# Ledger of designs, part 41: VH-VL binders against q86iv5

Target 1, 237 residues: q86iv5
Amino acid sequence: LDSCSICVDFVGNSLNDLLNIILNSGVIGTCGDLCSAVPGGQIVDTVCDLLCDYVGVDEFIKLISDVDPDPIYICEKISVCKTNDNAAASLDLVQINPQNGTVGGTFTLSIAYTVTNTIATGQLAFNIIDPTGNAFGDAVLLVQQSPEQYTQQFQFQATPSEQESFPNGLYTVQALVCEGSCGSPHPNTYTLANGTTTFTISGADSSSMSGAGSFSGSSQSTQTGAASGSGSGFALF
Key: E = the ipSAE of ESMFold2; O = the ipSAE of ESMFold2 at other seeds; V2 = 0.75 times the mean of E and O plus 0.25 times the DockQ between their complexes.

## First folded at step 14 (VH-VL; framework fv_ciduvectamig_arm2)

Design t6 (at its last look DockQ between E and O 0.09; V2 from the best seeds 0.00; counts 0 for: pae O 12.0 > 2, placed apart)
Fold by ESMFold2 at other seeds, look of step 15:
Structure t6 (fold): chain C 237 residues (1-237), chain A 122 residues (1-122), chain B 110 residues (1-110)
Amino acid sequence: as target 1 above (237 residues)
Amino acid sequence: QVQLQQSGPRLVRPSQTLSLTCAISGDSVSSTSAAWSWIRQSPSRGLEWLGRTYYRSKWYNDYAESVKSRITVNPDTSRNQFTLQLNSVTPEDTALYYCAREGYKYGAFDYWGQGTLVTVSS
Amino acid sequence: QSALTQPASVSGSPGQSITISCTGTSSDVGYYKYVSWYQQHPDKAPKVLLYYVTNRPSGVSSRFSGSKSGNTASLTISGLQAEDQADYHCSSYTRSSTFVFGGGTKLTVL
């Protein structure tokens, strides 16, 4: 993995813990004091020390303590991830299969996009909005995406849960390609392209499904084309 | 030398509010390196952390889930103290109440008040 | 019902070593290294013995040591003395920004 992806992955996985440590400990004078407290083992501690020492502990704490902290933004501000204010892309295809399915079924979202000016650090993201307005989604990190054509697939199972019941009706899929975190108010952040599609859930009796009560609304991406960045998992909002 | 001196009523009727005060000497309630907690002790439950207040860039509170709906911990910077308010008390709130400072870089209660035995009964 | 599990009592003879366990979950003892131990004599407030699993405040005897493995922290008292007879409590800072305590362990020096 490249340094930008390592930074975003570390900050994304450790941001809440870093905040809790900073608030609980009060004054932190060195990166060692901060990073030794972060859970996740020696590799996590080493990455923390490297990133914190690179920018300096005071600046690192300020970025993490910002009222609206954002892993991509943090890694851009410490200059481990690059920005491109002229990034450009288009969405070639936003397609979901099956377009008509049932509760418990598996849906595959396919997104094809063309980069026309490099995406330095950004996201390919989607939201799925159910008939009642409840939404779920996922995102993939894009690092140094050169001008090319790309494809990405995401899969999810429509298994009812407390977070998403998968009611019968029309679902709307929104897809975004962004420089920076999609939806973020931070500088150097742009929505480069968006697209929508729909699908329908109808018919099935929920009593016939195994795994009732399991978490639902999770997506699992399956990459089928060339892409240089991945693994963000960030919330779209 | 940090010292914590507790004060407040020792008998409270059910459904009323328990209010305790902890006066601080040798440190400031607004110290960015400390946090200020209330902890109670009973034979049936042992030690039980209730909540805290602390200043970092603004004032924060954290509360134990068991009392979160009924508790408030507030600083008083002008008098250099902090208070506990526990609403709607029941006999199960009968305990020895301590205030404590969390003063180490990685957390622990290094200074404790003398304790106040509070009885909740009619 | 305490959040952390300690043995209710433990005993040892003067000069021996004893260990008191403190078992929690992956959300508390198993999450951060913010585990602390307190000694409490009758009618006195608790006194901190260890913090951050192994760190000893100044004035605390080197006979007290700590460790952690997985979801279990341990306090070891070496060279037991009569004055070690007291209650011992463990505490952990949780992933949810709260503190939890064990039920306490009564140490009897025989």
Scores: ipSAE 0.474, ipTM 0.769, lowest interface PAE 2.3, mean pLDDT 87
Fold by ESMFold2, look of step 15:
Structure t6 (fold): chain C 237 residues (1-237), chain A 122 residues (1-122), chain B 110 residues (1-110)
Amino acid sequence: as target 1 above (237 residues)
Amino acid sequence: QVQLQQSGPRLVRPSQTLSLTCAISGDSVSSTSAAWSWIRQSPSRGLEWLGRTYYRSKWYNDYAESVKSRITVNPDTSRNQFTLQLNSVTPEDTALYYCAREGYKYGAFDYWGQGTLVTVSS
Amino acid sequence: QSALTQPASVSGSPGQSITISCTGTSSDVGYYKYVSWYQQHPDKAPKVLLYYVTNRPSGVSSRFSGSKSGNTASLTISGLQAEDQADYHCSSYTRSSTFVFGGGTKLTVL
């Protein structure tokens, strides 16, 4: 039923594989040639074929091979996701708890936002900037978010890794509500609202050399509409 | 019909650079439907893919992790050939070296050079 | 060390069918469908038999067929002939945009 979310999820999960297949094969003449090579079984192949056939293999390859490929933009160009150039929202609350924590501790980021004109396809996103300028974050896909007040929570554990050591100091949290992919230069993309907060970590220890970290979230609406999800890796603007 | 002709030295001393050349006829090194690989064969390791170069709107390289720090594969469009450079060789690099074409239609190595046996010894 | 595991040798009599296995991981044989097989006679370069798991290039006998299940690919040779006596190698394109080969299998026709 939720074709926009299916498209964004497929493209996001398959983008690297699609690029590898396109580069390895050279000439690809049909969607079947491209999509049959994508790992993940028959369901993934079927979603790939439907999306690719809808726009045509040449345009699909062009969208995937863009210098700055973007799952939301691709799904908008395929016309599976809608756009609204007049989308509007405000951020009501950006709060992190605890404001003063320790390495290995769990932090909860709470975001409340009000949509005042429908977000057709967009994101609720955040970056966390450590004291050295290194940034990490995540985003949640927003599809057809009607005018309402929404809340979203994210949790993460400050476990040191090769990607982020969690040094002692002041951390800055940036939150964004966007039509389109936050930070993207592509058409029909707008930053609708932003907010910041800070927190501190003391007792940070970066002696561990293992990778770790994930985000989880939940959302609520005062009337209707849903926004949820977690992503892999960093959501950098 | 595509043909691959190899050339280069057969004896290389340890710590030196191994350099091999593969000349292409019947196709272009800049063909957007092909990729150009070096593969070696030894009794202890069998066939071992080393790396490739190919053109897809720009030039790309991919290298095997085991040799990534020491290998370079370069195209030469003016001579229609491609080269292997393997730095800091040891006796473990003694092998029969092949160049090969990856055909776009097959997704496999459809044309191979004649092979060059390279010995790394002092 | 070979990235893909093949039996060192296999044998069969003329007219029989034999199968050669090629076992890798979920990052190579188990990931894409880019699995290929090569026949190599003594003192010759390898010759492609199969690509894309099952596809046979023009000029390759229909006695050669391929399959894949999970992380294991298989080459089957039906109706064995004396000329089939050779080494057989499997190869896989990996998730990391590289190729890996099996250690090779020596087929003896008895």
Scores: ipSAE 0.487, ipTM 0.782, lowest interface PAE 2.1, mean pLDDT 87
ESMFold2, look of step 14: ipSAE 0.441; ipTM 0.754
ESMFold2 (binder alone), look of step 14: mean pLDDT 93; pTM 0.953
ESMFold2 at other seeds, look of step 14: ipSAE 0.431; ipTM 0.755
ESMFold2 (binder alone), look of step 15: mean pLDDT 92; pTM 0.949
ESMFold2, look of step 17: ipSAE 0.353; ipTM 0.702
ESMFold2 (binder alone), look of step 17: mean pLDDT 92; pTM 0.951
ESMFold2 at other seeds, look of step 17: ipSAE 0.007; ipTM 0.442

## First folded at step 15 (VH-VL; framework fv_ciduvectamig_arm2)

Design v1 (at its last look DockQ between E and O 0.69; V2 from the best seeds 0.00; counts 0 for: pae O 8.9 > 2)
Fold by ESMFold2 at other seeds, look of step 15:
Structure v1 (fold): chain C 237 residues (1-237), chain A 122 residues (1-122), chain B 110 residues (1-110)
Amino acid sequence: as target 1 above (237 residues)
Amino acid sequence: QVQLQQSGPRLVRPSQTLSLTCAISGDSVSSTSAAWSWIRQSPSRGLEWLGRTYYRSKWYNDYAESVKSRITVNPDTSRNQFTLQLNSVTPEDTALYYCAREGSKYGAFDIWGQGTLVTVSS
Amino acid sequence: QSALTQPASVSGSPGQSITISCTGTSSDVGYYKYVSWYQQHPDKAPKVLLYYVTNRPSGVSSRFSGSKSGNTASLTISGLQAEDQADYHCSSYTRSYTFVFGGGTKLTVL
């Protein structure tokens, strides 16, 4: 993996821990003080130290403590991830299969997109909005995506959980391709294209459903070019 | 030197509210390099952290799950102190109660009050 | 029961080294580096001996040392002395921004 992907993965996975360490410890004088407290072992400590030392501990703390901290934005401000204000792309296909399914069934979301000007650091993201307005989704990180045609597939199983009960009704899928984090208000962030589709869930009696306490969606990527398959976690936009 | 001085009742009836005060000298309850905790000790359970309050651009509280529904820890910046309120006490809340400072460089309780033995009965 | 497991008692003779263990989970001892140890003599408040697993505050004897491996932290007292007879408690900060304590270990100097 490249340094941008490593930075985004580190910040994305460690942001809450970093915020807690800063809050709990009060005054932190060195990157070592901050980074040695981050859980995850020697590799995580090393990545933390490298990124923190690159900009200095005070600037690193400031970026992490921002009122709207964003892993991609933080890594762009550190200059580990590049930006392209002229990035351009279009969505060629947003398709979900099956269009009519059942609770517990597996759905495959297929997205095809064409990059016409390099996406330097961005996302391919989706939200699925249930009939009551509750949303869940996922995103993958796009790093230095050259002009090309790409496809990506995501799968999820409609297993009821604390976050999503999968009630009967009409679901809306929103897909975005972005430079920067999709939905972010930060500079150098653009929604390059968007698309929607729908599907339905029917058949199960929702009055008897009690879910497990976890999100049940998952991603599987398929790429036709030099696209990155790195995941960036759950995103709402 | 930082010193913590506790005060409050030593006998509380069941179903009432236990209220203890910890006065701070040599430091500020609003110090951004400290947090302020209540910890209790009984022969059967040992030490048990109950909760804390601290200031970092705003006031925060964290509480142990075992007491979260009944506990409040409040700062009093005017008197430079912080309080414990534990509602609906039962005899199992009988313990020696300590207030303590969590120093930022330590991540640990470096200053303790003298302790207040609180009995919940009759 | 306490969230962290310590032996109920340990004993040693003057001059020996003893080690007290403190075992938790990946959500506490195994998560952050905020593990601390406290010495408590009868009828006194606890006194911090170690913080950040290994660090000694000013005024704490170098005979006290600490370590951590996985979900287990250890306090070692070298050159055991009569005044070391006390209760010893471990504590850990958790993923949930709370503190948990071990059940305590009574050290008897024979």
Scores: ipSAE 0.007, ipTM 0.522, lowest interface PAE 8.9, mean pLDDT 85
Fold by ESMFold2, look of step 15:
Parts: C-alpha cells; structure tokens; sequence
Structure v1 (fold): chain C 237 residues (1-237), chain A 122 residues (1-122), chain B 110 residues (1-110)
C-alpha cells in the first residue's frame, strides 16, 4: 500500500484508542508516550511514531482531538495524502438488484463512475435509508484515481439485527463520489457526483409465518466494506 | 504534597442519596494532568471503581456500568473539591468509600483519601 | 463481580520470591498497558506499587516487579520480607474509559 492509504488505515483503526489515551493521560510530551500505548504491536507503533514525528506530537494530538475528527482530513493535514481542488467525476450508474426483494434476501449494489480530473484523496460512499429513516452504508478510499471509468459492487443480506430490522417498505440508496471525506465540512472537500436509486422489501406474509422464516441461502459473499483501502464506517452523511 | 480529605454522612437510609465530598490540597481539581475518582471497598466485592471527573479543555465524566444510572461525580473549582452522589441506595451499597487521584500517566491511582465507611440501613 | 481474577491467597517464607497473577480479558488487561498494582495493609488505604505494567514509583522497593503476557498480568515480590504481608490488588483501564479491579490477594509471610 501507498503512504496515504497506510495513514488513513492507521488513523481510521486507531482513532478511538488515540482519543482514549489522550483523554486518560492529559499532557503528553512525546510521540513515544502516545504511540507506545496504542495496541496492535510493533508495526502499529512504528506507523504511529512516523506520522506523529512528521508533524510533531502537539499538532498530532490537536488533529486527533478535533470535534469532528476525520481520517482523510488528518492525513491531508499531515501531508501524507494529497488534495486536488479541481477533481472531477460523474456518476454513471447506481443500481441495486433485485429492485423488489424480501427480508433475508441478498441485494447487490452496482456503482459505476467516471473520473475526468484526478481524485487525489477521496471516497466512493453510499447510504441505504430504510422506510423509518434509519441508515447504514459504507465507503471506499480513493487514492490518486486517474481519469478512467470505474465500477464497484457491494453485496448485503437483509438479515434483521438489533441495528437494522429491515422493515417492509421503500428503501433509498444514495451514492456519492467525493474529493475528501464525503459529507465533511473540512477544507478541500467536494461532492463531485451523486446519484440515487430505490428498492423495496416485503417480509413474509403473517398468515403463513409458521414454517416460513427469513430469507436465507446466499451463494455469494456478503460485503459492506471496500475492495481496497481503509476507512470503513464513515459512509453515513 | 497532594492530600485528599473526605467528608460526609456515614449513615444513609435505603432509597436516599449518598453524598460524599473530597477536598484537594496541593493540586487543582481542574488539573489537566489528573483525574478524580471514587472507589469503594467491601468484603464481598473488594475494590470497585465507581466513576471520575476530569478537565481536558472541558469537563468529562466516566462511570462504571454497574452504577451509571445512579451516580454523579461533580467538580467544585471554587472550593477545590469533588463530590460523589449515589442515588437510590440499597444495603448493597454499604462499603468503605475512597476518593483517589489518577495523577500518574498510564492509569494509576497514586493518591488516596482516608476512606469513609458508609452504612446503608434503616 | 470482579472482572479481574486473582488468587485469594499466597504464602511465602522470608527470602523467597512469590508471584501473584491477575487475569482479565482482551478488553482490559489484554488491550492497553494500563495495568497497576496496589499494596494494602490492614486499616490503610491502598498504595500504588506498579503502573504501566512494569514501572515503579519512586520510594517503592526494586523487589517489586511486574509483567504481562496476553490477558494475564503478574506481580513478583523477590526477597520476601515480613512487612510485605498485606493485601495486593490489580487494576486495569478498559477500552470503555473505565477501570476494573481484581478481587485481591492476601499475602502471608510465614
């Protein structure tokens, strides 16, 4: 991986721990004091030390302790990730199949986009909004993405959980291509393209609930994350 | 030298609120290098951390899950103190209560108050 | 009750070395290095012996040492002396911004 991806992956995976260490310790005088406390072994400590030493411990703590900390923005301020205020892209396809499915069923989200001016550090992000307004989603990190056409597919199974019950009704899919972190108010951040689609979920008929269960049996792998890069869990916007 | 002096009632009836005060000398309750905890000790449970208050550009609190719904820990910067309030007490809250400073980095309680034995009974 | 498991008691003769274990989980002892040990004599408040697994405050004898492997931390007392007879407690900071303690270990010097 390139240095930008390594930075975004480290910050994304370690942000909660870094903040916990900063709050518990109060005044921290050296990068070693901070980074040696981060769990994950010698490789994580080494990446932490390199990034922290590059900007200095006081600046690193300031970036982590921001009210709205953002791994991409932090890595841009560290100058490990580049920005392009003239990045440009269009969104060619936002498609979900099947458009009419059932609880427990498998859905495939296909996104195609064309970059027309390099995305230096950005995201391909999506949200799925259920009929009650609850949302879930994911994002893929885009680093130095040259002018070309790109495609991504994501798959999920509509299996009810305590975070998402998959109620019957109309679902809205929102997709974004961004320079910077999608939805962020930080500088050098732009929504380059957006698109939407919809799908419906119908549950099992209550008159035949006996002997019927939630849809099961996917022959495909389930994914909510990116095929490459870091930064899962900041797709909601 | 840092010292912690505890005060408060030692007998509390069930369903009432337990209130204790910890006065700080030689340090400040608003120190950005310290945090201020309440810890209790009973024969059946040993030492049990209850919660803390601390200042890191603003005031923060952290509470143990077992008491989170009933506990409040408050700083008092004008008197250089911090307090424990534990609502709706039961006899299971009978314990020796300590206040303590987390003043060394890396999560250790380096200064302790003298302890206050609190009995919850009718 | 206690999230951390310690033996209820240990015994040793003067001059021997003894070790007290403290076993937690991957969310506390096994996560950060914020593990500390306390000595408590009868009718007194606990006194910190070790912090950050191995670090000894000034004024604490070098006979006290600590280690951690996986989810288990250990306190070792070398050259056991009569004044070491006390209760010993371990503590760990957690991923959830909280602290947990062990049940305590009574050390008897024979």
Amino acid sequence: as target 1 above (237 residues)
Amino acid sequence: QVQLQQSGPRLVRPSQTLSLTCAISGDSVSSTSAAWSWIRQSPSRGLEWLGRTYYRSKWYNDYAESVKSRITVNPDTSRNQFTLQLNSVTPEDTALYYCAREGSKYGAFDIWGQGTLVTVSS
Amino acid sequence: QSALTQPASVSGSPGQSITISCTGTSSDVGYYKYVSWYQQHPDKAPKVLLYYVTNRPSGVSSRFSGSKSGNTASLTISGLQAEDQADYHCSSYTRSYTFVFGGGTKLTVL
Scores: ipSAE 0.510, ipTM 0.806, lowest interface PAE 2.1, mean pLDDT 87
ESMFold2 (binder alone), look of step 15: mean pLDDT 92; pTM 0.949

Design v2 (at its last look DockQ between E and O 0.08; V2 from the best seeds 0.00; counts 0 for: pae E 13.8 > 2, placed apart)
Fold by ESMFold2 at other seeds, look of step 17:
Structure v2 (fold): chain C 237 residues (1-237), chain A 122 residues (1-122), chain B 110 residues (1-110)
Amino acid sequence: as target 1 above (237 residues)
Amino acid sequence: QVQLQQSGPRLVRPSQTLSLTCAISGDSVSSTSAAWSWIRQSPSRGLEWLGRTYYRSKWYNDYAESVKSRITVNPDTSRNQFTLQLNSVTPEDTALYYCAREGSKYGAFDYWGQGTLVTVSS
Amino acid sequence: QSALTQPASVSGSPGQSITISCTGTSSDVGYYKYVSWYQQHPDKAPKVLLYYVTNRPSGVSSRFSGSKSGNTASLTISGLQAEDQADYHCSSYTRSYTFVFGGGTKLTVL
């Protein structure tokens, strides 16, 4: 992996912890004081120290503590990721299969895009908006994407969870190709192309029965081991 | 030495607002090296952290989930103090209330107020 | 109940060593190193004994030591003395910008 990808991966995985440590501790005098508190082992500490020492602890803290901190932006500001304000791309295809599926089913999102001017550090991202307005999504980091045609596939299984129940109805898929983090207000960030498609989820709610059930006051429930963490937006790998 | 002096009423009626004040000497409520917490203690729940206020280029608050909808912790820089407001109290809020300083060198509550026993009863 | 689990009571004789456990989760004790211990005598506010798992504030006896393994932190008091009879509380900072406390342990010096 290159320096840019390592930086974005570190910041993306550690941003909440870095902010938590910075806010809780207040004054942090050295990169060692900050980075030794970050969980994740020796490799994480080493990457943290290298990035922090490169810009200095005060500037590193300032970047992390910004009101809208963003892993790609942070790595661009410390100059381990490049920018291209003239990046250009188009979306050729946004397709989801199947277009009509069921809860528990697997959906494949296929995105084809053409880069016409290099994407230096950016994202291919998608949001899926359920019938109630809840959104979930994912993103792939793009580093030095030269002019060419690209195809990406994403798969997800419509398994109900605390974050997304997968109700019946119409779902909207929004796909974006960006220089910088998609949706970010930070400098050097551009939405280069966007596209949409839709799909439906119908039926398959086998847990719902009319009030004719024979048991009164008896039920079994299983909670999947989901951790706390509600949030909307694009995520990095 | 840092000193924390609490004040406020000891009896509050159900559904009303509990309000306590913590006066700080030997440090500043706006110190970027400190945070200012309210913690309560009862026989049934032990020590329970409620929330804090602190300054890190701007003012921040963090609140325990159990009281988040009812609690406010505010600084008063002109008087060098901070306050607790707990709305819509019930008898379950009866406890010994402490204010405490979290120092950055400790990452822990290094100075505590004297405690105020607050009873919620009609 | 309390977010962190401590034994309700422990006892020891003068000169012995005792250990008090504090068990949490991977989101608190098991995550950061922000674990602290407090001593509380009757009718007094808690007093910090340890912070950052092992660090001792100035003026705290070297008989107090701490450790952590996985989701469990431990306070050890060596050379037990009558003045050590008190309640002991553990605390952990969490991933959610909050603090949690254990239920407390009453130490009796026999």
Scores: ipSAE 0.511, ipTM 0.806, lowest interface PAE 2.0, mean pLDDT 86
Fold by ESMFold2, look of step 15:
Structure v2 (fold): chain C 237 residues (1-237), chain A 122 residues (1-122), chain B 110 residues (1-110)
Amino acid sequence: as target 1 above (237 residues)
Amino acid sequence: QVQLQQSGPRLVRPSQTLSLTCAISGDSVSSTSAAWSWIRQSPSRGLEWLGRTYYRSKWYNDYAESVKSRITVNPDTSRNQFTLQLNSVTPEDTALYYCAREGSKYGAFDYWGQGTLVTVSS
Amino acid sequence: QSALTQPASVSGSPGQSITISCTGTSSDVGYYKYVSWYQQHPDKAPKVLLYYVTNRPSGVSSRFSGSKSGNTASLTISGLQAEDQADYHCSSYTRSYTFVFGGGTKLTVL
């Protein structure tokens, strides 16, 4: 893994803990004081120390304590991730299979996109909007994506939970390719392309409540390059 | 050194607001290395942290979920003190109330007020 | 109904060692290292004995030591003395920006 991906992963997973530690402690004089308090084991502590020492503890705290902290933006300000204000891409395919399924069923989302000017640090993201307007989704980090055609698949099971009951009806899938974090107001952030598709859930109204969806992803290049990564959880735009 | 002095009524009627004050000497309520908490103690629930106020470039508050809808903790920088307001009290709010400072890096509650026994009864 | 579980009472003879446990969850004791212990004599406010699991403030005897494993923290008092007879409370900072306390342990020195 490259430094940018490591930074974004660390900040994304540790941001709430870092802020909690900073606010509770009040006085943090060294990166060691901050980073040793972060849970997650020696790998997390080591990455924290490296990033914090690179910019200095005071600047690191300032970036994390921002009003609207954003992992990609933070890693760009640390200069571990690059930006490209001229990044460009298009979405070639947004396809969900099956288009008509059932509660508890497995759905596969396929996305193909073409980069026409390098995406320095960005996201391939999707958002699924249920018939009531509730949304869930995920994103994959894109680092130094050269001009080329790429493919990515995501899979999820429509298992009811407290966060998403998977009611019968029409679902809308939104897909985005972005420089920077999709939906972020921060500088150097752009939605490069978007696309939509739909699917329907019907029948089989009873499923046991056992609450969480998860996503797994793969990426394949049709030519030479590939987007790599996996995500889980929910994203909104 | 640091000293916390509590004041306020010791008898409060149900449905009224419980108000307590904690005066600080030897430190500042706006210290960026401290936080200012209210903690209560009863035989049935033991020690129970209620909430805090603190300054970190701006003022913050954190409240225990059990009282979040009824509690306010306010700083008063001009008098160097902080207050507890607990609305809509019931007899279950009868307790010995402490104010406390969380200080220093990795600090705990290192200074406590003398305690105020508050009874909620008609 | 305290958020952290401590034994209600413990006893020991002068010179012995005793250990008081404090069990929480992965969202408090098991998450950060912000675990602290307090001694409280009758009619007095609590006094901090340990913070950050193992650290002693100035003036606290080295007879008091602490540890943590998983969701359980422990206070050990060695060389028990009559003055150690008191209530002992544990506290943990949580991942939700809050504090929780144990129910307290009454230590009786026999």
Scores: ipSAE 0.584, ipTM 0.842, lowest interface PAE 1.7, mean pLDDT 88
ESMFold2 (binder alone), look of step 15: mean pLDDT 92; pTM 0.944
ESMFold2 at other seeds, look of step 15: ipSAE 0.441; ipTM 0.763
ESMFold2, look of step 17: ipSAE 0.006; ipTM 0.420
ESMFold2 (binder alone), look of step 17: mean pLDDT 92; pTM 0.947

